# VH-VL binders against Gas vesicle protein F (gvpF), part 42

Target 1, 213 residues: Gas vesicle protein F (gvpF), of Haloferax mediterranei (q02231)
Amino acid sequence: MSDNLYTYGVIEQEDIELEIDGVAGAERVYTVDYRTLSAVVSDIDTTDPERTDEDVQVHNTVLQHVLEYDGGRTVVPMSFGMAFKNGRTLKGVMRGARRALRSALNDIEGTVELGVKIITSSEGGVSHDAIRADIGDRLSELSINETENDLFSDRLVVNKSYLVARDRRDDFDAAIDTIEEEYGDELTVQYTGPWAPYNFVDIHIGADQQRGR
Short names: E, the ipSAE of ESMFold2; O, the ipSAE of OpenDDE; V2, 0.75 times the mean of E and O plus 0.25 times the DockQ between their complexes.

## First folded at step 24 (VH-VL; framework fv_concizumab)

Design r103 (from r100 with light chain G96A; at its last read DockQ between E and O 0.72; V2 from the best seeds 0.77)
Fold by ESMFold2, look of step 24:
Structure r103 (fold): chain C 213 residues (1-213), chain A 124 residues (1-124), chain B 112 residues (1-112)
Amino acid sequence: as target 1 above (213 residues)
Amino acid sequence: EVQLVESGGGLVKPGGSLRLSCAASGFTFSKYAMHWVRQTPEKRLEWVATISSGGSYTYFPDSVKGRFTISRDNAKNSLYLQMNSLRAEDTAVYYCARHTYYDFWKEHRAFDVWGQGTTVTVSS
Amino acid sequence: DIVMTQTPLSLSVTPGQPASISCKSSQRLYHSYNEDYLNWYLQKPGQSPQLLIYYVSKRASGVPDRFSGSGSGTDFTLKISRVEAEDVGVYYCMQATHRPYTFGGGTKVEIK
């Protein structure tokens, strides 16, 4: 058996062990500590995991579980495919990135990311500018920050990611419900999350995952 | 047979204007976002403009923003690029390109069909 | 602007041998939830660019399985398991995650 570790993200130091599906068929997700930080990991037989839609989804689902597990915590998400030869190598990477990881944890403390896509049922009949302004303003007021996504279809009125404090999630959910009630069958709302705040951290760890110390 | 055919290229003096057209056939044009991409004489590819499937949303890089306008006529299956205040640096082969079909649930951002290109030369 | 750096700038390959092309971005490409909008195009001599690989690793329609893409974050690779005469041309990576969308400088593949 290999000692390779697939890494999902970083949290404040905490001992976690979850019996859930992980990348590449792993059935256990746990933590490896370095000082005040813990990496969320699972075992893997390679340092170059195959990127599939299924395993990208598994990666994201693991982070969602960790984000909400046992009262929830702040999670700095890692890119898919961050695998290391052993725990010593992983801890070395965490040591080198400790300032960036601490800064990221502080920046997103107590927050989640929520995705919102608003789609009209037709290409006309409803003023897209007015709807976009109204809905955008209502959701922005409930968030700490937001990122606009590119709009390739005119049926898209809103395509945004929001950084939202955990204690504002119920208000955000209620705003979504109110929007759905006000517009009825004229709009479809895709509301996703909570996510670890991918769009609101900028950290990249390691470029050579099969190389050791 | 999916096809994109550009036209309207030619020789233009600096500061001049030129209008490119792209005729689409073999697919439902109004369901696809469209792009213009140019290839310089040095063979570098540069994204130039994007327009959403119905025309409401447009995007440009800073290098052409304010000088170029993208538009479409879905009734005529046609895409246009209006180029004003042309500079020598705008000399290139201009391609129209089709965005992959936009799936509201799973987005891909690839240019899956390209035209044959039309040559624009900006020279004194 | 995100700079896409391709290496090598050119390859001379004996027919039937593998080839590998690297594309490195100056910034992370994932947008949300590990969505990397990284594409590969081939421009054969005298032709327009054609889509080979999209979304890092998905082959476009009609692209043979000797082409594969991989990578994440900032580091991406296109591999050709056995180069054929039809594979000659210039390969470009392209990111569509962050505007302005940008292409790599190209990698010319020739038969030796």
Scores: ipSAE 0.758, ipTM 0.902, lowest interface PAE 0.7, mean pLDDT 89
Fold by OpenDDE, fold request of step 25:
Structure r103 (fold): chain C 213 residues (1-213), chain A 124 residues (1-124), chain B 112 residues (1-112)
Amino acid sequence: as target 1 above (213 residues)
Amino acid sequence: EVQLVESGGGLVKPGGSLRLSCAASGFTFSKYAMHWVRQTPEKRLEWVATISSGGSYTYFPDSVKGRFTISRDNAKNSLYLQMNSLRAEDTAVYYCARHTYYDFWKEHRAFDVWGQGTTVTVSS
Amino acid sequence: DIVMTQTPLSLSVTPGQPASISCKSSQRLYHSYNEDYLNWYLQKPGQSPQLLIYYVSKRASGVPDRFSGSGSGTDFTLKISRVEAEDVGVYYCMQATHRPYTFGGGTKVEIK
């Protein structure tokens, strides 16, 4: 029997157990504690899980479940593929990264990440600059932080991630609705989340730690 | 056949200017973001510029920002790199490269087609 | 800027034997949806770079299945299960997650 643990993210110390799908076919997601931290994990038979679109989605879904668990949790997300040899190894990694993890948790406390993509539906109409300015101002006012993604198509007007306080989520949602109503068929809005704040945390965990080296 | 062909390279003095061109064929040029990448004499690859499919958005590293401009003429299936205030460190083989297939909702960021390159030498 | 560090700088491989190249980034490359824009390129002698792997593990069109990519966070690996003569060249990793996009220094692969 393998003792390998796949890790999704880190939360404040709490005992959580969920009967949900996990990476590589796991059916149980649970927490492993180290002091004031808990790693969200599932069992896996390898320390080198294959990256598939399906499992990446599963990973993200698990984090979303945790993020919304029992009224919401602050989650430091971990990248796909973070599998550790056993609980001891995982705790060792958490120990080494404790300060960084604690800092990250503090930074994103009570927040979620929201994604906004806006594409023009047809040629003509409101200028891209005008759209960007208007929508940008509205959403910026409701967010703590934001990041802009690269725009490789001229039809993509907005591609941003927003860090939003959980208690302002409804306001943000309402703003998106208003934007969609005002612009109508001129724009297509993709509104995604809530996500763990991937774009607003910086955690470094190397592959060597995964292998217990 | 998908193809990119660079031209315009040459020898220039420091402070000089040069305009590179890239002719695209075999695909719908206007649907793809395009890039310039250079390879130094030491064989290091450096991203130089990016331009969106329609040309509305351009990106540069600090090393060339303010000196280089990227543009495109989709009607002519052409990509351009205007290089001003050239420096010795700009000496390189310059490649134009096509962005991978772009999906608005799920994008990949890679350069899947490269030209043969054109050599730019900046020397006194 | 994100620094991409490749190891080894060079390796000589007997035909039919496997090869492995490491690429480490100075910062994490993932964001929402776990999108890691980590690519691998091969530049054969006298040729332009060509895309081998994109999005960490996806093979580009026409790339043989003996090439595979893996990794996460800051550690990525390109593997060739059975090196062939045609695989000779310099391999580069590249991150396109954050501007400026940056390349590794390259790994030269030769045949013994």
Scores: ipSAE 0.830, ipTM 0.920, lowest interface PAE 0.5, mean pLDDT 92
ESMFold2 (binder alone), look of step 24: mean pLDDT 91; pTM 0.943
OpenDDE, look of step 24: ipSAE 0.784; ipTM 0.899
ESMFold2, fold request of step 25: ipSAE 0.712, 0.750, 0.740; ipTM 0.883, 0.902, 0.898
ESMFold2 (binder alone), fold request of step 25: mean pLDDT 91, 91, 91; pTM 0.940, 0.942, 0.942
OpenDDE, fold request of step 25: ipSAE 0.820, 0.808; ipTM 0.916, 0.908
ESMFold2, last read: ipSAE 0.742, 0.712, 0.703; ipTM 0.895, 0.883, 0.886
ESMFold2 (binder alone), last read: mean pLDDT 91, 91, 90; pTM 0.941, 0.941, 0.938
OpenDDE, last read: ipSAE 0.827, 0.812, 0.830; ipTM 0.917, 0.911, 0.920

Design r104 (from r100 with heavy chain H108K, light chain A60D; at its last fold request DockQ between E and O 0.70; V2 from the best seeds 0.76)
Fold by ESMFold2, look of step 24:
Structure r104 (fold): chain C 213 residues (1-213), chain A 124 residues (1-124), chain B 112 residues (1-112)
Amino acid sequence: as target 1 above (213 residues)
Amino acid sequence: EVQLVESGGGLVKPGGSLRLSCAASGFTFSKYAMHWVRQTPEKRLEWVATISSGGSYTYFPDSVKGRFTISRDNAKNSLYLQMNSLRAEDTAVYYCARHTYYDFWKEKRAFDVWGQGTTVTVSS
Amino acid sequence: DIVMTQTPLSLSVTPGQPASISCKSSQRLYHSYNEDYLNWYLQKPGQSPQLLIYYVSKRDSGVPDRFSGSGSGTDFTLKISRVEAEDVGVYYCMQGTHRPYTFGGGTKVEIK
């Protein structure tokens, strides 16, 4: 018998139960409440889950479902691998992090993260700078915030994450469509999301908090 | 076969300048981002510069920003680090390092090939 | 700057015995879509650093399977299931998630 809980993220208190694939073969994702907060969890047989490409993808997929389920909600995502011995231990961690979690929920209220990579058919240069400036300005105007990923290839003229209000999502989608139409075969756009805003929150939960008693 | 060879290290007084070179061979240099990493006498490793595969994008930590510049000549398979206003704390072995091949779908962000290093000593 | 703290600072191991090295970051390392750019390097005596593990747990080409990496968030571990004489040197973790990219202080592994 195992009481271990794998944690995906934190939401405003709400009862959610999803019959979807979870980390380490879980088939049910649900919530555990602590006061005004709920942790999104699944059952797991260890507090030290193995990191595999498949389970990282499952973790992200679970958060996407919660983000959009039943009209959607604000989700503070947790890093992969946050597992706790039982509900009591998890609630203890939530108690210790209550102010930080509440602050994060307020900061990202009603938002999603969208990822954009724009790849040219040719190597970088001055013309790529102009394309970068044009596209960057257009997408930045439609977002609340953005983070730039480092650019290791000159073919990659945009590599950004955008924090976007849910009610501006359609405008952002339309801007992407317009960019693709305007530039044609000159650019390939990789557009991903919606994601829980990984790049726009910072939750400091250490190794001791992750370990059970 | 794949090789990175640094040169240009030496003794220099505080406030002086040096230019390091890194000659690349055995791979298509222009397809890889490159880095400079230094190792202090205390054996700490410190990242000091990054340049994108075509040279358009460069990155530096605050400790060297404004004093160091990174450049490349893809026709000559060469990477450079210009170090100005050198300080005693810049004393280190300087390595050039190759970034893993950039996969637009999945990044690895590792330094998979390192040179032998060139020693820079800054003292009065 | 993200501080990467390695423990122990040194480790003296009987040949054939396991070794475990901890690397803790001052901030969580995931960037987008829960990705952790955490690498491990080995610097053998008189040599340059060499890549062992990237992306927390992926072995670089040619790295023996006695090396394994694990962890997430702020806590990462490199394990050597059976230490051999060729494994002696200084091991460094490195985070590539947030600029400036930073290395741990190193863990020296010696044979008894």
Scores: ipSAE 0.719, ipTM 0.881, lowest interface PAE 0.8, mean pLDDT 89
Fold by OpenDDE, fold request of step 25:
Structure r104 (fold): chain C 213 residues (1-213), chain A 124 residues (1-124), chain B 112 residues (1-112)
Amino acid sequence: as target 1 above (213 residues)
Amino acid sequence: EVQLVESGGGLVKPGGSLRLSCAASGFTFSKYAMHWVRQTPEKRLEWVATISSGGSYTYFPDSVKGRFTISRDNAKNSLYLQMNSLRAEDTAVYYCARHTYYDFWKEKRAFDVWGQGTTVTVSS
Amino acid sequence: DIVMTQTPLSLSVTPGQPASISCKSSQRLYHSYNEDYLNWYLQKPGQSPQLLIYYVSKRDSGVPDRFSGSGSGTDFTLKISRVEAEDVGVYYCMQGTHRPYTFGGGTKVEIK
């Protein structure tokens, strides 16, 4: 039986065990500890999992569960495909990345990431600049940080990620609702999350570490 | 047949200007973001510019920002790159490239169609 | 800027044998939804680059199944299961996640 561990993210040290679907058909997600850190993991038969849309979704779903676990957890997300040979290897990687992980946890403590995409539903109406300014100001006020994604279509008015304090989540939700009500059919809003703060952490873990090299 | 055809390349002196064109055919041009990518004599590929489907958004690397402008005429299925204040390091084959099919909710950020390229040489 | 590093610089392969090219990014390429915009291109001799792989592992239309992409984090790989004569050229990885979009330095694949 393989001792390989698929890793989803890192949290403050805590013993968590969830009976949820994991990547590659796992049915149990649990934590592996290293000092003040816990990696969220599941068992897997390979260190090189196949990237499928389904498993990417599973990965994200697991992180979302952890993010919302028992009132909420701060989660440093890991990229899809981070499978390690065994617990010892994983702990070794955590050891090497401890400072970075700790720093990341501190930076995003008590926060979640929210995604906002807004596209025009019809031609005409409010100018894109006006929409961007209005909505941007509203949401910026409620967020700690934000990132703007590339806009490849002129119908896409807003494509941003927001780092939002958990205690301000309701305010942010309400703002989105208000925006949708005010603009009506003129805009389509895609509001996603909460996510682990992918866009607001910088963690570098290479493939060599996955293989115990 | 989907096709991109670049033109306008040539020899220019440092500080000079050149305007490149790209003619698109075989697809609905106005639905696609477009890009310029250049390949240096050393065969390095460098992203040069991006323009959104309707032209409202443009992006440049710092290396060309302020000197190059990208534009498009969707009615003419044409993409343009205006290059000003040209430098020796701008010498390259310039390709226009089509952005992959764009889905608002799930992007594919790749260049799936390339032209044959047009050569720009900046030399004194 | 994200630096894309390819290895090896060149590869000579016997027809029918496999080939593997590595691409490493100086920083992660993913954000929400685990969207890794890592692409692979092939530039055949005398031709323009052509897209092979997008989103780490997705083959573009018309690309043979002998080409496969994989990777995670900052490490990505292009594999050719059985190299053919038509596969000769320079392969480039590219990240499309963060501006400026950047390419690897290229890997030249030749036939022995």
Scores: ipSAE 0.835, ipTM 0.926, lowest interface PAE 0.5, mean pLDDT 92
ESMFold2 (binder alone), look of step 24: mean pLDDT 91; pTM 0.941
OpenDDE, look of step 24: ipSAE 0.807; ipTM 0.906
ESMFold2, fold request of step 25: ipSAE 0.694, 0.715, 0.697; ipTM 0.878, 0.881, 0.872
ESMFold2 (binder alone), fold request of step 25: mean pLDDT 91, 91, 91; pTM 0.940, 0.939, 0.937
OpenDDE, fold request of step 25: ipSAE 0.826, 0.827; ipTM 0.922, 0.923

Design r105 (from r100 with light chain A60D H98K; at its last look DockQ between E and O 0.81; V2 from the best seeds 0.76)
Fold by OpenDDE, look of step 24:
Order: C-alpha cells, then sequence, then structure tokens
Structure r105 (fold): chain C 213 residues (1-213), chain A 124 residues (1-124), chain B 112 residues (1-112)
C-alpha cells in the first residue's frame, strides 16, 4: 500500500481516530501531528484523486464528523483533492503553513458555518427587498460574520453563509424556525450545516507543496 | 437549437455610447442568468456584466461599473448592454453568454452557450 | 482580483499524443462547502469560446471523454488523453468563485 495521505482539514493537536468512510474508499480517518497542529487524514493510493460527487460528499461528511467530535472541534477545512505522497510531505506543508493555520484556527475558534438559501414561490406576494431586509436583520444579529453569494435567479431571495458561535447555534436554529413559520407559504428555506468555516478562512496550499517541492 | 446572436457593434469615438443586443432562441430565456464577456484585441477574455434571470440583480467589474448597464426583456428573449463613456480599452469583441443551468440548490458559475460576438471599436 | 495564470502559453502536439495545461489561481477557489468554480473553455479558430469543463472536472454536454479536468485549491489541470485535429485552438481557464470573474491568459494548442 502507498504512503499517500488524503487530507480533510486541520485541527488543534489531538489524537483522533474515526472508523468512518473516507475519500476513495478509505475506512479509517485519523490525525497526523505537527507540533500544535493535527491534520485529519485517510490513506489513499494516489496523490491526484478523482473528483466525484460521491467523494466530495464523503469529504464534507468527514469534516462534519470532526467538527462535531466529542462536543465539537475547530476545523480549518481543506479543499477537495489535497493528497500528499507521505506523512513527511504533509508535515512539511503544515510547517510552511503553520502561521496561517494557527491564525485561521484562532479566528474561527468555537464557531460553525451555516448556510441559508431562501427561494420564493412563483405566487409569492412579498417583495424580495422586504424579505431580505427582515431575514437579514434577524440572522445578522445572531451571527459573528456573514457572506453573500451571487444571486443568479430572481426567485433566489437569500443566499448567505453565516459564521455562528456554537453557543448561539440554538438561537440561530430557532430564528430559522420562526422565519419558516412566518414565510412558509411563500418561501422555501434551505438551512444547511453545521460546516467547517469554508467561507471564513483564507489559506493557501498549492500543488507544489503537495508534491513536496 | 440553442442560439445567441449579438448585434449593435460598431465604431465609436471615445466618450461615445453604444447599445448592444443579444437575441436568444431555443431555450426558456427567462430561466437563465445572462452574461456579457468581451475579448480584447490581445485575445484576453474579460467578464463585463451579469444579470439574473428576471433582471433584479446585476453585477459589474470595477472597470465598467457606472458606465455600463445590463438589462433584459424576457418577453422578447433579448439581452442588452448599454455602454456609455466608452474608452479605447473597451475595444473588443463582445459576447453574450448563457449561465449554466441553475437549480437553486447548487450554484453553477460557468457559461455554457456563447454567441458569435459583435465587434466594438473605440477610437478617435 | 483573482489572477489566473496558465502554462504553457503554447503547445504543439503530435496527433494521438496527450496534452496537459496548467492553471494556477492567486487564491483558493473554493466557495461554499468545497465547491471549486474552475472552468475550462476552448476557442477554436474563427469561433467563439465553448465550455469544456466546469466544477474542475465535470464535462459539459457533448464534450469527449478524452478531456479531463483535475486539481484543487490553487492548482488545476486540463488534460487531453489523445489530441485530435479538432482540438486545435486556445484554451482558457476561468474562476467563478469571486467577482470579478477572471480568465487565464490562454494556451494555444497546435498540431505538429
Amino acid sequence: as target 1 above (213 residues)
Amino acid sequence: EVQLVESGGGLVKPGGSLRLSCAASGFTFSKYAMHWVRQTPEKRLEWVATISSGGSYTYFPDSVKGRFTISRDNAKNSLYLQMNSLRAEDTAVYYCARHTYYDFWKEHRAFDVWGQGTTVTVSS
Amino acid sequence: DIVMTQTPLSLSVTPGQPASISCKSSQRLYHSYNEDYLNWYLQKPGQSPQLLIYYVSKRDSGVPDRFSGSGSGTDFTLKISRVEAEDVGVYYCMQGTKRPYTFGGGTKVEIK
């Protein structure tokens, strides 16, 4: 078997081992340490994994498991396809990105990302502006940060990601419930998460680092 | 057959105005966001404008923001680009392009159908 | 703005041989929940650009399976397993992650 490691994300140094499905059919997810950091990894037979909808989903599922592990963990998510030829190479990448990773972990400590997408029905009578303002105000009050996604359909009224403290998660959930109760006849709400904070971290790890260059 | 046909290009002096049109056929125009993309004489591709399916949302790069406006008439299956205060650097072939299918739950941010383009030349 | 850098600028390939084009972004292209908005276009001589690949590796309708896309983060690759005469043209990568949407400078593919 090859020594290649597929990487899902980075957490504070901790020894974690999960018997869950990993990318490319892995059956074990575990951590590789570098100083105060741990990379969440699984074994893989290639450094260039095929991107499939299935494995993308597996990638995200693993991150969610880690995110909620034993009361919750702070996770810097890695992009799909980040595989390294061996543990030494991975540790080298972590070394090079150590400062950035630590900064990211500090920024997102105790937080999760939540997605909110709201679509109007064709028979909706409320203006999009009014709906957006009301819902936006409610959810902004309960979040630390937010990002707005592009709106390519006029039926799409809200498309946002929210960074929410774990201790405010219940309040945010309740707010979503209230919104659904108030607007349920006119709107469809897609509420997703918790996610690792994809939209609230900025790290740079390139292919050259993956190859040990 | 899905088709986009641009028109309205021509020669214009700096500071002038021009209005481009794009006629869509072969698909439900009102369901798709539309874009304008231009190709410079150096063959660089540049995103110019985006409009949502119903026209409620528009996006521009800073290079054309405040000078260009994008609009659409879904009843006529038509897309428009109003270009004001034209500059030499606006010289390009202008393409209208269809946004990839959008199912609300997953975003697609590619252009899957392109017109033949219309040439805009800005020179004194 | 996200800068997209393609290499090489030009490529001459013998028919039947493979080709590979690199596209690097100045920042990560993931947006939400591991969605990388990286696309590839081909502009054949005298034609408008046409979509080949979207979401890094998904082939658009009608695109032959000899075309494949891969990559992650900031490094992406378009591969042609067996180049044919009809594959001649300029290839462009594009990121749709952040406005303004930006294209690479293009890679010209020719037949030897």
Scores: ipSAE 0.779, ipTM 0.895, lowest interface PAE 0.5, mean pLDDT 92
Fold by ESMFold2, look of step 24:
Structure r105 (fold): chain C 213 residues (1-213), chain A 124 residues (1-124), chain B 112 residues (1-112)
Amino acid sequence: as target 1 above (213 residues)
Amino acid sequence: EVQLVESGGGLVKPGGSLRLSCAASGFTFSKYAMHWVRQTPEKRLEWVATISSGGSYTYFPDSVKGRFTISRDNAKNSLYLQMNSLRAEDTAVYYCARHTYYDFWKEHRAFDVWGQGTTVTVSS
Amino acid sequence: DIVMTQTPLSLSVTPGQPASISCKSSQRLYHSYNEDYLNWYLQKPGQSPQLLIYYVSKRDSGVPDRFSGSGSGTDFTLKISRVEAEDVGVYYCMQGTKRPYTFGGGTKVEIK
């Protein structure tokens, strides 16, 4: 075996060890510390992991678990496939990115990402602009920030990611429920999360910092 | 079976206008978002415009925004690009391209069918 | 704008030998659910571009298994395990994550 580490994300320094499924068949997820930061990792036999739908889902599930575990915490997510030759290499990368990682943790402190897609019935005669304005105002009031995803279908009236404070999640959930009640079968809602805030973090750590490849 | 055919290219002076067409066949045109992509003489590919499946949503890069408009006629299986205030750097082969089928629950973002292209030359 | 940088600019390969093409983005391509909209296209001589790979590693229908895509974050790779005469052309990567959607500069693959 090797000392390679697959990295899921970065949190405030904390010792975590979980017996859960990890990428590439790992069965243990744990932390590696660097100063005030901890990387969430698992053991892996390569620095070039295969990208499969199954392992992408495992990566996301690990992050969701860490996001909510033991009262929850702030998580800066990493892209799938960030693997390092050993702990020393990983800590070197964290040292080089320390300021950016600290800034990201501060920017998203105490938040989660929630995804909302809303599609109209093909039988509706309702103005999409009016629906977009109504729903947009109601959800934006409950969020810290939002991003809009591209609209490739005219039946989509909402395709947004929202950055929401943890203590506002119940209010956001209630708003979604109220929207579903008010519009009935005129709308279909896809409501997902909580996610680590993928769309609200801007970290550039590149493959040139994965020296173990 | 699935086919996209562009037309309307030609030679135009700087500041002029040109309208490109794309005829679609072999698939249900109204179910697909559509794009225009151009290839420069240096063989670089550049995204130029996007239009949603019903036509309500359009997107452009800053380089052409305000000068180009995209439209579609789903009854005629046709896509259009109106190009105004043309510049030398707009010289390219223009392709229409089909967005992958939009699945509300699992989104794809690739251009899976391309036409043969139509050549636009803007000479100063 | 996200800049996509391909290397090498050209590649001359003996038939049956492998080829590898790198595509680097100027920033991370990830989206919600860790969805990387990184695609690969092949433009054969005298033809329009055609889709090979989407979602980093998924082959479009009819694409042979000698083509494989990999990568994450900012670094992506297209590999051809054994190059055949029909694989000649220019390969382009493309990101569809953030507007404006952008292509790499292309990698020309030739047979020697």
Scores: ipSAE 0.716, ipTM 0.885, lowest interface PAE 0.7, mean pLDDT 89
ESMFold2 (binder alone), look of step 24: mean pLDDT 90; pTM 0.939

